# Ledger of designs, part 2: VH-VL binders against SHC-transforming protein 3 (SHC3)

Target 1, 186 residues: SHC-transforming protein 3 (SHC3), of Homo sapiens (Human) (q92529r149to334)
Amino acid sequence: LGPGVTYVVKYLGCIEVLRSMRSLDFSTRTQITREAISRVCEAVPGAKGAFKKRKPPSKMLSSILGKSNLQFAGMSISLTISTASLNLRTPDSKQIIANHHMRSISFASGGDPDTTDYVAYVAKDPVNRRACHILECCDGLAQDVIGSIGQAFELRFKQYLQCPTKIPALHDRMQSLDEPWTEEEG

## First folded at step 5 (VH-VL; framework fv_reozalimab_arm2)

Design k1 (from K2 with heavy chain N107S)
Fold by ESMFold2-Fast, scan of step 5:
Structure k1 (fold): chain C 186 residues (1-186), chain A 125 residues (1-125), chain B 110 residues (1-110)
Amino acid sequence: as target 1 above (186 residues)
Amino acid sequence: QVQLVQSGAEVKKPGSSVKVSCKASGGTFSRYAISWVRQAPGQGLEWMGGIIPIFGTANYAQKFQGRVTITADKSTSTAYMELSSLRSEDTAVYYCAREYTGSYFQSPDYYFDYWGQGTTVTVSS
Amino acid sequence: QSVLTQPPSASGTPGQRVTISCSGSSSNIGSKTVNWYQQLPGTAPKLLIYSNNQRPKGVPDRFSGSKSGTSASLAISGLQSEDEADYYCAAWDDSLSGWVFGGGIKLTVL
């Protein structure tokens, strides 16, 4: 297994997600990440052209997104993508901003025409609430970042299927079953 | 534009090994997985294995485990497939193919969006 | 030999609608998306349909795909002579942890 791949990106913030991604169709999941990107960009000074002619969100979308957390807004971070996690650190790698295990991530999208320089992912922390995290990338890097996240999901999924009886696979399964949010997970 | 260019035809003796290359141009090599698929004369397509270059991780079809090794060199955007202990039934055209992964953990969705031109490997005594 | 089952051959005349079937199981087509590849004589395979029913740029809208249960179909409307080729369905198989292909169908345009 490789040690992961590291990118330097800007962390813009996150927004609480009040419903499980699993309860939503793919189109709705994509709209939620786009709306999250729009709201965080509007709240963060110096974010790229937020969406000049933004369409008003539906009542349904507004009911799914909660409060924003901008504690680390606008800082450059080292993002390491591996089969185990998305690890966000300060550029000098001395401080951990966040570490999201792959099994806790229910959806990721980005780099598409509507959100060319952005990557969004929805992650669940047993201590904290489910949130949509927004990353701002430069020069087409968003395509590489979302592609790497997708490949990490694929490799982790394939590894799980090859070794379903091993301790890590059993642990991940039991974690999912024990979560208070199992019925709401995406 | 995306293009996968493979090495030239090979003629090998039974018991030897062959190493085929696949050089990617256009698009980001490390963003995609590269798979190897072979086709014996007049037969169908058979997946051998693939590699995800950014993680250096290769996976192999059960039939080829122990005989096939798939590697990648990110600096030259080149993937390799080495098949050992060659037999006459290994005579085939060997294709590399780029595996697109626009996945979400739930319901991953993958396909081969571009293919190399193929490398003919003939195993004869 | 092939994990996914396709008829070995099919034929049609120009302008006709032809449907190509692909049968699998719960470990592949039943739980994963199906892709279709076209192989013209003497050439490498080319992506024709992905994710059950999506067309890549450059593939005419007369090609369409569908999936129901453990089976998939490729439909070619307004058949043309340049459609004469081998067609393969493919899917990931969870039990094998690998890609599986149909045996391929030779489509002849009369």
Scores: ipSAE 0.016, ipTM 0.546, lowest interface PAE 6.7, mean pLDDT 80

Design k2 (from K2 with heavy chain Q106E N107H)
Fold by ESMFold2-Fast, scan of step 5:
Structure k2 (fold): chain C 186 residues (1-186), chain A 125 residues (1-125), chain B 110 residues (1-110)
Amino acid sequence: as target 1 above (186 residues)
Amino acid sequence: QVQLVQSGAEVKKPGSSVKVSCKASGGTFSRYAISWVRQAPGQGLEWMGGIIPIFGTANYAQKFQGRVTITADKSTSTAYMELSSLRSEDTAVYYCAREYTGSYFEHPDYYFDYWGQGTTVTVSS
Amino acid sequence: QSVLTQPPSASGTPGQRVTISCSGSSSNIGSKTVNWYQQLPGTAPKLLIYSNNQRPKGVPDRFSGSKSGTSASLAISGLQSEDEADYYCAAWDDSLSGWVFGGGIKLTVL
């Protein structure tokens, strides 16, 4: 276990996601994050802009994305990635912008050829409910960021496997890693 | 170009230890996990364990628990595999392999996208 | 000992379609994705197929993968002499908390 790794990135904002990522196929999840990146970049002054060509969104895709929250748009932040959370703070570390527990994160993507400088992840929190958060990185950094998130998710998943309580609990935890949003607990 | 370069061949006596290195270049060391896979002469592939360098966390196959130690040095982008209490049955080619975690996490899909050239370890009296 | 079961050998002629099988259980192939690795004689393994059916850049479209239940298959269409190699399937195993490999299949091009 480590204290995490820290990157300086730009937070662009988030868009509400109206359906559980678990209820969607992989292609749809990928399209949602790409559309979210596009819409937030278009709405934020000074964003690089990622897409050379964007397909018009389907009616279904448009129905999944809700309102944008741009309260912290354009801020440089310290992003700390650990097995516990993605922690977003001001660069001086005096203010917390957001803290998303790894269990609250249902999907993450970025750093590929179509989203070279961007990382997007879907998480739930008390303020934004379920939302897709968009980070803009310096050239080449996005792949490091998404890779670190992937490693944190892998390590957290493997921690569950090392000490399972029972097979049904392990299956439940595996499902939770894909979409930890549950509507009830008991 | 992404490349994993391993240390040279070793000849060891039974009961000794061997430490094999794997230096990564052409990509970000923190982006990937590194696994060790061996292959005895004429046999198939056998996973020994892996490490996530960014967190310093290693995981080992049950068969090698207590005999294998996998470490990483982030400053030199080098992973190490040390195998102790060597037996003749440990004669094999030892590979390091980079475990890609992917940029998309619908499910934790992992795979070895690049492999080192292999290090031959011969254990003989 | 291999955890995933593959036939020890297979053969084909140039231009033929060859299918290589891999059988597992619910703790590996039944719940996880399958990867395939090609090993030419005297060389390190190379990634051929990942996540059941995806090809990395540089792998010809002649190679394809599929998965059904607790089994997976690698198909090679338009077989070429250069395809003569050992092929391994691999998956993460939840019961063992580790990677498991098939025993490998020697593919001969006649």
Scores: ipSAE 0.017, ipTM 0.565, lowest interface PAE 6.0, mean pLDDT 81

Design k3 (from K2 with heavy chain Q106E N107Y)
Fold by ESMFold2-Fast, scan of step 5:
Order: structure tokens, then sequence, then C-alpha cells
Structure k3 (fold): chain C 186 residues (1-186), chain A 125 residues (1-125), chain B 110 residues (1-110)
């Protein structure tokens, strides 16, 4: 039962994801997050820069990504990763920028050669609907951040397996992560 | 590069305990879960349990509940597997393996991407 | 006793295609992805296929995986002598809260 881990990272913004991650194959999911990183990175002054080894996005990929929300673009934030949530706060902890429950997160990737200093995750919330959130990390940190997110998912999943009666509810909840978001679900 | 280096071979008497170490290098230790898998002579692979180092949380296969303890020391980037009340049936090669995923989607798809070289534990009188 | 069922042995000749089966249940293969590990004689296992059909860097495209219902298969095309090894399927099992392995299959290249 861990308390969580905290990192200082730069929040670049998010971009709406117009299709369910469940409807996409693995390759397309990865391409969507890479395209989202590229677009948000290019839209935010002070981001580390454009990817050197990229080709123009397909028309299909472009149709999956919607409007950007850059309200908090470029802010240094305190990111706390726990079994319950990804919590994004100002470094002084006075303001919550976002709190995404693990159940609301349908996909995460980052820290690989194509996105070395970036972490992206797709989450549902009442403000942004389904959106891909982009974090820029200092050199070498992105691998720790993405790994910690994965371990939080793993620990959360394994904790519920200690209570077999909760397995059907957990499966149902996880299967619903990429369902369309509406006002009634907020 | 990622490398998991295990402690050397052990010869133990029945009723004693053994503690095998697995030191991670070439990456960040706290980043990934570590599992322990054993293989008795001429037999298949058997998962014993694993640990998520950043949370200090371990889980164990039902067969080994009460006899196995898996721990992690983040300061030395080392995971440990301790097996007590040893019997001749515990003679096996014990492997540590890194539990990794390249993508987190609903239920994450984990797999063992790097394995230690193995530690032979022989239980004999 | 293995939770996942594999035949104990298989054989082929160089250049042939060999398929290795793995049978499970709804609590493992039916609801989770399957990984495959290759164990050469005297060595630690190594990752061969992950997430049903993905190859790690360095694994030849002669190796492919598939999954249907509660069963999975590993296919080896253009069989070579260095493919002689034990092959294990593995999946997470929700009922057991743990990893389960097939019993392993010894592949002999004649």
Amino acid sequence: as target 1 above (186 residues)
Amino acid sequence: QVQLVQSGAEVKKPGSSVKVSCKASGGTFSRYAISWVRQAPGQGLEWMGGIIPIFGTANYAQKFQGRVTITADKSTSTAYMELSSLRSEDTAVYYCAREYTGSYFEYPDYYFDYWGQGTTVTVSS
Amino acid sequence: QSVLTQPPSASGTPGQRVTISCSGSSSNIGSKTVNWYQQLPGTAPKLLIYSNNQRPKGVPDRFSGSKSGTSASLAISGLQSEDEADYYCAAWDDSLSGWVFGGGIKLTVL
C-alpha cells in the first residue's frame, strides 16, 4: 500500500481524443499519442522542440484529434502518482490543475526514443472529456514517470484481486474507461 | 543497458532458509516490478511472486504463501526473495525477471522483458 | 500441474513451419494477453513474443503469435537448428492473482 510518488514536471496541455482507445489497435494508439505530443509541443512556447524523425500525419490520425486546451500550458507542476490517481498541482500545492482517477485513464505512453522527454496519457474528466495530456520531463525523468504510472495501475489491479468479489465490478469499470463522456456521467 | 545480476549458488540443509538477491543496473530500479520464477530440474517455469518497489507492495503465488517473502531495497537497487522451511522439493534454479509494459491500456499488458542469469539452490542433507 | 496446457514435445525439419499450441481458460488467456518465452539449453528464458503477437527488437519475423478465445499459438516459419529450445506460454490469471505458465514444449529440429 504505497503513499505515492511525486515528480516535478512541465505540463504542456491536452488535446481532445475523438475516438475510444478501445476502437484502435496498439499501433494507432501509439501514433495518436505521438501526434498529440507533436501538436501540443509545437503550440507551446518554450517546449523542448519538434521531433526530428517524423513524417506528416495521416488524414485518419488528424481526424481523431480535436481541440487543444492550453489553459495551463508551460506550467511547472507537482505530479503525484498514486494507486488512486494522477494528481497535478502547482508546486506550492495551492491549486489543483487536474486530478485523474486511475479508472479514468485508458492509455499512457512515453519515454521511448520517439518521445524521450515526454509522457502522454489519455483520461476522461468533466472539463476536457477524453483528452491526451502531455507532460514534458527533464532529461531522463520521463522513463521514471511512465514506469510509475504503470506500477500504480499494476498495484491497483492486484489490490482488487485480494477481494475476488470486486473483480466483476473492476472489469466492468475498466471496460467503460473509453465510453463516450456525457454531462450525466460527470 | 538493463541487466539483472543474481547472487551465487547456495547449498542448504532441509529446514533452513535461503535469501537470493537480484541487483538491477542499466536502468532505474524503482521504475519496474520484479518477479521471481523458479525451475526445478527438468521441470517447467513456476511463478513465486513479485514486488512493486516504489510502493513496497509484494504479492505471492498461493502455493508459496507463508514461506516466501519478497523485498526491495531501493538504495542498493536490489530485490530479494527469501524462502523458508526448505525441503528437497525446493531444489531449483531461481530467476528474477523485470515486469515491463510499453503501453498502459485498461488492464496493462505486462511481460518479462529481462531475466537474471538464475541462482541454483540445492537442498540436501 | 501447469495451469496453461501445452504439448510436451514437437519436432520439425529445417525450413518447415511449426505451430505450438497453448490452451487456457476465461480467467487467463480468455481475458488477458499471452506472452511467449524461449529457453535455450542451459540458459535463462528470454522474451520471444509479447501481447499476443508483438516481437521485441532482435526477434526474427519468422516468429509470430496469435490468440483465439481461450487458446494461443506460436508459429515458427523457416525452422532453423538454433530454434531447438523449450517454449513457454504465459498469461496473468485473474482467479489466482498471479502469473501462470504453460508446462513448456521441447522443440527438436531434426
Scores: ipSAE 0.020, ipTM 0.601, lowest interface PAE 5.8, mean pLDDT 82

Design k6 (from K2 with heavy chain N107L)
Fold by ESMFold2-Fast, scan of step 5:
Structure k6 (fold): chain C 186 residues (1-186), chain A 125 residues (1-125), chain B 110 residues (1-110)
Amino acid sequence: as target 1 above (186 residues)
Amino acid sequence: QVQLVQSGAEVKKPGSSVKVSCKASGGTFSRYAISWVRQAPGQGLEWMGGIIPIFGTANYAQKFQGRVTITADKSTSTAYMELSSLRSEDTAVYYCAREYTGSYFQLPDYYFDYWGQGTTVTVSS
Amino acid sequence: QSVLTQPPSASGTPGQRVTISCSGSSSNIGSKTVNWYQQLPGTAPKLLIYSNNQRPKGVPDRFSGSKSGTSASLAISGLQSEDEADYYCAAWDDSLSGWVFGGGIKLTVL
């Protein structure tokens, strides 16, 4: 329950991830998010990355990515990052687009030279099952966004380990829901 | 360029407290965690604790629990480490270090990408 | 004394390959990545290797890292006099909920 930080970004959409991120090494996870960014950007009119060249995806990468969901494509949203969740709302806060608990998030990347204006994260939810969600940021913002997500994840991890036995009821509930948290394998 | 600039050397008496500052410049202060690591003369590196400034939450090594307090002021991009009940064994160089989260999140991939120049704290009667 | 175990010293001659070991347990190296820091005399530590085997910009490719099980190694190929320094391995420890360092190794170039 730390204080949230809020960013205004564009939500571009998501694409289903057919394998658990736990079963993949770091290099493969990064390739999956880069491929997801490319596919969603190509499908959404007005996306900055439409003209970015990329290598053809390997058979392995193609087998991991499924159907796209573009229901909310191109919307400006308020992204609130906290130790509990990533909350995506319309800027007027009247509609929730998505609320992904930190425990449901298995990987996030973005803001590097290969994906400068993009942030991608893989989360489970009732609507999209396991999907890679793509955010498009203003120049320079993507690194702040991914950094804040990383800090929230790290703080949640450190707090959990620091206090696992101080509140047994809470500890037991956390054990049932998210241990190891973000290990979202079915 | 990214720099962590620490406050100057301190000479303290046993039983007193010391507060060392670490000012970050270049880059986004609130994006990163700041840790404190000390090194006694001729000895190795010892982690004391760290803070994530955007959440104001600190975590401490068990050895220093109850004696160390780490704080951050986002408005001045400055982290602080205060160590109380000083003993001669606390004589050391104290470093602040930035803990990089990268362009992805995965706890195993965190590391100290920039270090302050160090602050010498001498505890003597 | 230190949680991660390193030999206290090593030596080599220019041009040789030197390997520096680091031993831990399942709660640190066995489950987390290893970072290596170089400390030249009288200076602050500097990041040399991160995430087991990655080099920051400006670190020569003659430095390499590896990890197997609960152990890690730093290899220095083509040893140079400027490599004379203390080297520390580091990892997060799940059981201690904190960063742990090796005791450090003093590398002497003869």
Scores: ipSAE 0.018, ipTM 0.570, lowest interface PAE 5.9, mean pLDDT 81

Design s1 (from K1 with heavy chain N107S)
Fold by ESMFold2-Fast, scan of step 5:
Parts: sequence; C-alpha cells; structure tokens
Structure s1 (fold): chain C 186 residues (1-186), chain A 125 residues (1-125), chain B 110 residues (1-110)
Amino acid sequence: as target 1 above (186 residues)
Amino acid sequence: QVQLVQSGAEVKKPGSSVKVSCKASGGTFSRYAISWVRQAPGQGLEWMGGINPSSGTANYAQKFQGRVTITADKSTSTAYMELSSLRSEDTAVYYCAREYTGSYFQSPDYYFDYWGQGTTVTVSS
Amino acid sequence: QSVLTQPPSASGTPGQRVTISCSGSSSNIGSKTVNWYQQLPGTAPKLLIYSNNQRPKGVPDRFSGSKSGTSASLAISGLQSEDEADYYCAAWDDSLSGWVFGGGIKLTVL
C-alpha cells in the first residue's frame, strides 16, 4: 500500500455501536454490519438499496445499534486506505470528513451477495465514539475496497511483529484516550 | 457454495517449470488471499506463498524465493502458481487454499477456510 | 524439518479421548493464533479449528482446541473410526514472515 490506495465512494452515514466488537463472534459482527447497512440505506435518500426483502432485526442486534448520524449522508468522498488510517475527504481534498486510525478500527466487512455494493467498518473517534460507517460503491468496487482494508490490517500487523519494540503498554494507551471502551478497542 | 477447482496433474522433466491454476467460484474472489501449500508423498504440508488478488501483492516463503511466482487474474477469478527449475524433490501434490483476510484491530483471524482438490506434479527424468 | 513440532503418530479406541500436541516458539504460537486441519486419506486438508479454539460450521463439538504459551493442543472426545486421519497445526511465524505447519500426526483408531 505505501502512501495508500484511493477510491471515490459515496459516504452514506454511520450508526452508533454500543458493544465492543471484540466481545462478539464473527457471525454477530457481520450481522451487525448488515443491519447497519440496511438501516442507513433506508434512511438516506438516493441510496441504491441493499435488500429487496429483509428479515426483522433481532432484539439482540437492536440493543447493539444506537443512534444514526447522517450529517454527511450521500456525499461523494475520496477514501484513502493505508496502514496508518482510513481517511475520508471531499474529492477536492479541501475538507476532512473523518480520519480513522487503523488502531481504532475493530471490524470491517463488505461486498457480500446481500449487500454487494456496500462496505461497512466499525471505528472509534471523538465525534461518533464507536460507530459503524457505511460506504456505497460503484458496481464491483466494494470488493476492492474491503480487500484493500484487509491488506492494510495485514501489513500493519506484520509491521508490528517485525518491530523489536513492544506495543505501548495498556496504561500508556489509556492515558492518551478518554473514550469509553478504551481497553476493549485499544 | 464456495469451491476452489485446480488444474489437472502434470508430469515434468527436471529443469522445466510448471504452472498450476486455481479457479474460485461462489464468493468474492478479491476479498480473500489465495495461498499455495504443497505436500510431498507421505510428507507434511509446506506453505509456498500467497497473493492478495485485490492488490496483486504476493508474499513467498524464503525457501521458494526466486523459484516461485504467484499471480491472480480477477477477471477469471483464477490464481496461478508457477514453480521453475524443477527437481525430483518438487514431486508433490500442490494445493491452493483461500485465506480469510477480514479486518480486525485486536484479533486478526487468518486461516484457510477452503482448499482446492490438489494438483499432482511429478518430476522425473 | 517442520517449524512446529507434533508427534508422528497417535492411536486410540472408539469412545476414548485423544489429545494431539503442537509445540512452537515465541515467533509463532507464542504470539499468534493456531489453526488445525484434518486430512482424511486421499483428500485435501479441511479446516477443523481456527483461532485457537473456534469450530467452523459442520465440525462436531467433540473436537476442541486450546493454546498455552508456545504450545497448542487438539482434543478429540468420543473418538470415532471416521476420525482416523492426519492432523496438522498451523500458525503464522513473524520471524519467517510466513505460514508454518506442524509435521502432522497420523491418528489410528484401533
């Protein structure tokens, strides 16, 4: 990835996630992202729509997902994926929509048959706390985007292992972060 | 639903090269890395390398560096492994395997969730 | 030679519990998750356990995994004749920047 890989995608919005992804199995994590995609798509005018017919959400999933934030809904953005972060800017690069450090991202999924054009990822930041962010991609692009996110995580993990210096102690990480759930996500 | 289908058996002379294919179906080819693992008769499994089809980036085991080339063609959902300068010790069954590449900050899960049926390569004079 | 160490063979009788060991180092099992693969005679390997102790759909609950320090273990409870197979442990090795496998263990059901 080097300086990063850039895609032009549509940002649809995000939904608060009230539980740590680390405490949930893979199947539950994917169900959360699929439910988040469904809810954001239904709330945003002009979204392609992911489901022709969907099941009602379980009470468990509803307890995990909180309020939505649609402030930037429907904007085309420049998404840069690197080992350092997922950076969301306006296409002219004049405004930063969000910058999520890879360390703050706990899960990502996308390109599934039921949500073919969508990518979702869960990240912490000062504005949204922990939230699931939804991206709408052009035909086929969602697979490339999620692949690049996966590669960035893989390369970051390999870089950590090749470094003889240990990852910062939990105490050091907690001192620099005031967000709830720091020990679960950090 | 997900299947990895490999090309047929090959018989090669020492010093030649062999190229094995692995066609993926029933999933998102570009999301998952494809690794190649070989097994000599009566022996264990040996990882050769892998590729992320979305980026085209390949990583190779040190033992095979300079002799193995792994490539992927997204348009046909097919990965390839080419091994050159063949020796009798390269006689083995060659497997492709799909590697999970999901993004997790704290616990990246990497494992081979689906395997091809294997391709027998025999190197003899 | 194999980077991860497994015994070459093990045996048991139907209904018994068998444990298969896998030993590594700080660069692999000590810092990474362990996966287990089952290979029935004449077939490709199949994922049996991932991420130390997780079972994929379709794997019976009599199979379980564990990890402690630089070692991992696969336990098979209620051993059955169809469990006769080769079993491999695997982990990523950060010093080699690659996947490493155990030498494999041939499990015979007597």
Scores: ipSAE 0.012, ipTM 0.490, lowest interface PAE 9.1, mean pLDDT 80

Design s13 (from K1 with heavy chain Q106E P108S)
Fold by ESMFold2-Fast, scan of step 5:
Structure s13 (fold): chain C 186 residues (1-186), chain A 125 residues (1-125), chain B 110 residues (1-110)
Amino acid sequence: as target 1 above (186 residues)
Amino acid sequence: QVQLVQSGAEVKKPGSSVKVSCKASGGTFSRYAISWVRQAPGQGLEWMGGINPSSGTANYAQKFQGRVTITADKSTSTAYMELSSLRSEDTAVYYCAREYTGSYFENSDYYFDYWGQGTTVTVSS
Amino acid sequence: QSVLTQPPSASGTPGQRVTISCSGSSSNIGSKTVNWYQQLPGTAPKLLIYSNNQRPKGVPDRFSGSKSGTSASLAISGLQSEDEADYYCAAWDDSLSGWVFGGGIKLTVL
């Protein structure tokens, strides 16, 4: 992936995730990201909001999602994806909005038929604790963005495991990245 | 919006090769995989292989290794499947399908969300 | 032969609930999610259920999926004549490093 790949996307905001992603099955993780996208889109003026109808969220799902942070809602940002981090800056690169180390990211999804223009990822940082961050992508970029995030994660995993014989454990490891560890620990 | 459009029907002689195209429109070509799945008359679905256009890496079902080649051209958003050494048993409808995931981090999440219309290949003797 | 096992045929009457089974092993259904595809006569397959139990937009809630161990099931409640189709289960197989499909089931309505 080299020094990173950069996209111009719209940052819509984030919503706090009150439970460890590690404690949730895959289906619940995807439901959380979809519900987060729905709630943030409803709260942000100018979001596409391509959702026609959806069932009300379960009590369990509602208990997992906390407060929204819309401080940077609706602004265009420069998103740089590398094996080290997802770096969110103003397009002129003068201000850092967020820098999420790859190891702090526990789940990412997006570009599916229900959320074709959206990318969501769950990351920990000192400000938002664990939150699901929502990006709105124009003109089919969502799949490029999620693909690049996946590639960065795969390369990072390869560095830590350093052995093809560990591949059978990758499914569990990928699902268990709620609290990422440093290269010197874990 | 998203559509996969395949090339037209082919009639081929035994021992020849066929190359089928699949043009993707609406959405980003480079960050999802394109798979090829065939169906012989009155039979079930059979996966032949797929390609990740972003990496250029192709994977093939063991049954077709050595006879199938799958390629992609990102500049034209087109995937290709070439099958060589054709025999009558290769008579089938050949589908391209977009292999998509709601999470790129987990391989078990892949599924075929859009399918091409199919290309009929007849191997006559 | 197909790696995933499905019955070759099933039938039902309008309004009935029908269940379609799919049986695999630890290298496919036991460790991966199951997808279901519907093929109407003369058409390309269509995604019906993904990730065991999720419905894409446009698929009626009459269709539901489940998975237990190395087996999966597709349930169709309130069966309608337009549900007459072939149904395929599919999963990634770790030992083959490839997609595997069930043999398909021909569902006849009345």
Scores: ipSAE 0.011, ipTM 0.486, lowest interface PAE 9.4, mean pLDDT 80

Design s14 (from K1 with heavy chain N107L)
Fold by ESMFold2-Fast, scan of step 5:
Structure s14 (fold): chain C 186 residues (1-186), chain A 125 residues (1-125), chain B 110 residues (1-110)
Amino acid sequence: as target 1 above (186 residues)
Amino acid sequence: QVQLVQSGAEVKKPGSSVKVSCKASGGTFSRYAISWVRQAPGQGLEWMGGINPSSGTANYAQKFQGRVTITADKSTSTAYMELSSLRSEDTAVYYCAREYTGSYFQLPDYYFDYWGQGTTVTVSS
Amino acid sequence: QSVLTQPPSASGTPGQRVTISCSGSSSNIGSKTVNWYQQLPGTAPKLLIYSNNQRPKGVPDRFSGSKSGTSASLAISGLQSEDEADYYCAAWDDSLSGWVFGGGIKLTVL
């Protein structure tokens, strides 16, 4: 990454996440981000992503997602990705929208075949507690954005990028040692 | 959208080598891995190896170690697979496939989201 | 060299439900997610299911995946004639440091 990379993306909003991502398996984490994308897209005028024929969420998934926060919904933002943080600003960089430290981010996904233009990440901050933030990207950009987020996180955890990776086990151990994301769901 | 386009069919003699290309378009080439998977006539899929173009690191299946070389040229968004010391048993369709992850943080899961059309390699005397 | 075990063939009639099994070990399915690929006659494989149970855009909801322990299953409900294809499971294997595929199953729609 070097000094960080900057992208212009659309911020759609966030939705509260009521359970720790670490208490969920990978399939459930992915379903949560997909459901969050769907709900935020349905709530934001002008969003691309009306999912057709999606299965209704299970009661379990519905219990994990809380209220939406649509402040700043649909605005273009300057997203800077570094080993320290994801920094969201107005495109002229005059106003900060959010700054999420890398250690506050518990999960990120994006560019999936069924949500190709979207990136979602779950982060804690003082305003939104734990929330899943949804970014809408231009054609092909979501792949670059999620790749940069992953690279920044791996560099911060002193891991080398490998493909395919055996890193998940070591990454999970290092994250537990640094500062666990395992608050009780109370 | 994303497309992987492979080079055309090859007919080779035993003992020679073949180099197949896979040109990627529609996405950032350096942000995903390219794997090579072959299929002999009437047989199943067999992974040969893959490369991360960003790092230049290649990983090979044990069966092909010493005979296969996988490379990538970021300037042309093209991956290559070269197989040497060809035998009749190497007659197969060779596929490139993009190895992608929708999660990079907690527990990245990888899968082949796009595949090339395949390149038929026939080894005959 | 198929490390994952699948039945070699299966058949069904239109409208039936067919389940395709895939068995592995702790070094692959037991510790990693399972992906499924569909290969129609004369074509390249196509991603059908990723991360155990996720469908990519364009895959009908008749297809579903599941994983339990060291085994995975692909279910096809409401079987249609266009589902006639070869189906492969795949997972990363930690002991081999590489991708492994099932032997593939030829599904015939009678």
Scores: ipSAE 0.018, ipTM 0.508, lowest interface PAE 6.2, mean pLDDT 80

Design s3 (from K1 with heavy chain Q106E N107Y)
Fold by ESMFold2-Fast, scan of step 5:
Structure s3 (fold): chain C 186 residues (1-186), chain A 125 residues (1-125), chain B 110 residues (1-110)
Amino acid sequence: as target 1 above (186 residues)
Amino acid sequence: QVQLVQSGAEVKKPGSSVKVSCKASGGTFSRYAISWVRQAPGQGLEWMGGINPSSGTANYAQKFQGRVTITADKSTSTAYMELSSLRSEDTAVYYCAREYTGSYFEYPDYYFDYWGQGTTVTVSS
Amino acid sequence: QSVLTQPPSASGTPGQRVTISCSGSSSNIGSKTVNWYQQLPGTAPKLLIYSNNQRPKGVPDRFSGSKSGTSASLAISGLQSEDEADYYCAAWDDSLSGWVFGGGIKLTVL
C-alpha cells in the first residue's frame, strides 16, 4: 500500500460509541454502523439519505450510541488510507480534520447493498473519544474505499501477529543473582 | 445475507489435480480473507491456506506448499483452491471459510465467521 | 497429529455443566486468541466462540470460553440434547504462520 491511497469523499460527521466494539458481536457492530449512518444522514442537510423505511432502534443500540459531532458535516475531504492511519484533510486548505492511527480503529464497514454509498469506521481520538465516523462516497467509490481500509487492516494485523506479544525483561533476570543484601521477594 | 457457495463433488484419479470454487455473496468480497480447510473421513479440521482477494496475497500451510494454489477473482467474488498430485489420502470434504480480518484497538481479531457447505473430493483408482 | 490437544470424547446428561479442554503452546494459545467451532453431524462447522470468550449473535449464553496460559476451555452449562456435536478449538500459530486446530471432541448427551 506504500505511502497510502487517496480518495475524495464527503465527510458527514460522527456519533459517539459508548461501548467497546471488542465486547460486541459482528452483527451488533454492523447494526451500530448502520444506525449511525441513519442518524447522521438525518441530521445533515444535503446528505443522500436512506430511501427505505428504517425500523426503530432497539434499546441496546440506543444505549450504545451517544452524542453526534457535526462540526465538519458536509465537507468534501481528501481521505488517505495507509497501514499507519486514516488521514482526513480539506482538499484546498490542506487543513487536517482528523488523523486516526490504525491502532485506534476498531471496526469499519461500507458499500453494503442497503448503505451502498456509505463507509463507516469506529475510531478513538482525544476530541470524540470513541466515535463512528461517516463518509459519503460517489457512486461505486464506497467499495474501493472499504476495500482499501480492509487491506490496510490485514497488512497491519498480519504484522502484529508475527511479532511476540510479550518479551521477557532480560535485565530483570540478570539482576538479583545471589546478592547477599537483597531483600526477600517471595 | 452473507453466503459462501461451493462447487459440486469431484471424483479424481491419483496424480491428477482438482480445482474447487467458492462464490461469496451478501458481503464485500474484497474486505475479507478466504481460507480453505479440509476434513478427511472421520478426521479433524486441517487448514490449507488462505488469500486476501483484494491484494491477491496467499498464505499456505507448510504441509501443502508446492501442491496447493489459492486464487481469487474479484470480478466474480469467487475464490479457488487447486490441489495437484492427488493421493488417496487427499480424499476429504474441502471447506472455504471467510476469515474476519477486522481489527480491535489493541488486539487482532481473526476467526472464521461463515463457512461454505463443503465439497467432497474422492481420489480413487 | 493435531497441533492443539483435545480429549477425543466427552459426555454429560441434560442440565449438567461440561467443560472441554484445549491445550497448546506459547506459539499459539499462549500468545494468540482462541476460537471454538461446533460441527453438527453432516454439516459444515459453525462459529461458536471467538476471541477467547466472545459469542456471535444467536449463540446461547450457556456457552462460554476461557483461556489461561497455554490452555483454553469451552464450558457448556445446562447441557441440552441439541449440543451433541463435535467441538474444535483453533488458534493462529506464530511459529507456523498459520491456523492450527484441535483434534476435535465428540460430545455425547446421554
Scores: ipSAE 0.005, ipTM 0.481, lowest interface PAE 10.2, mean pLDDT 80

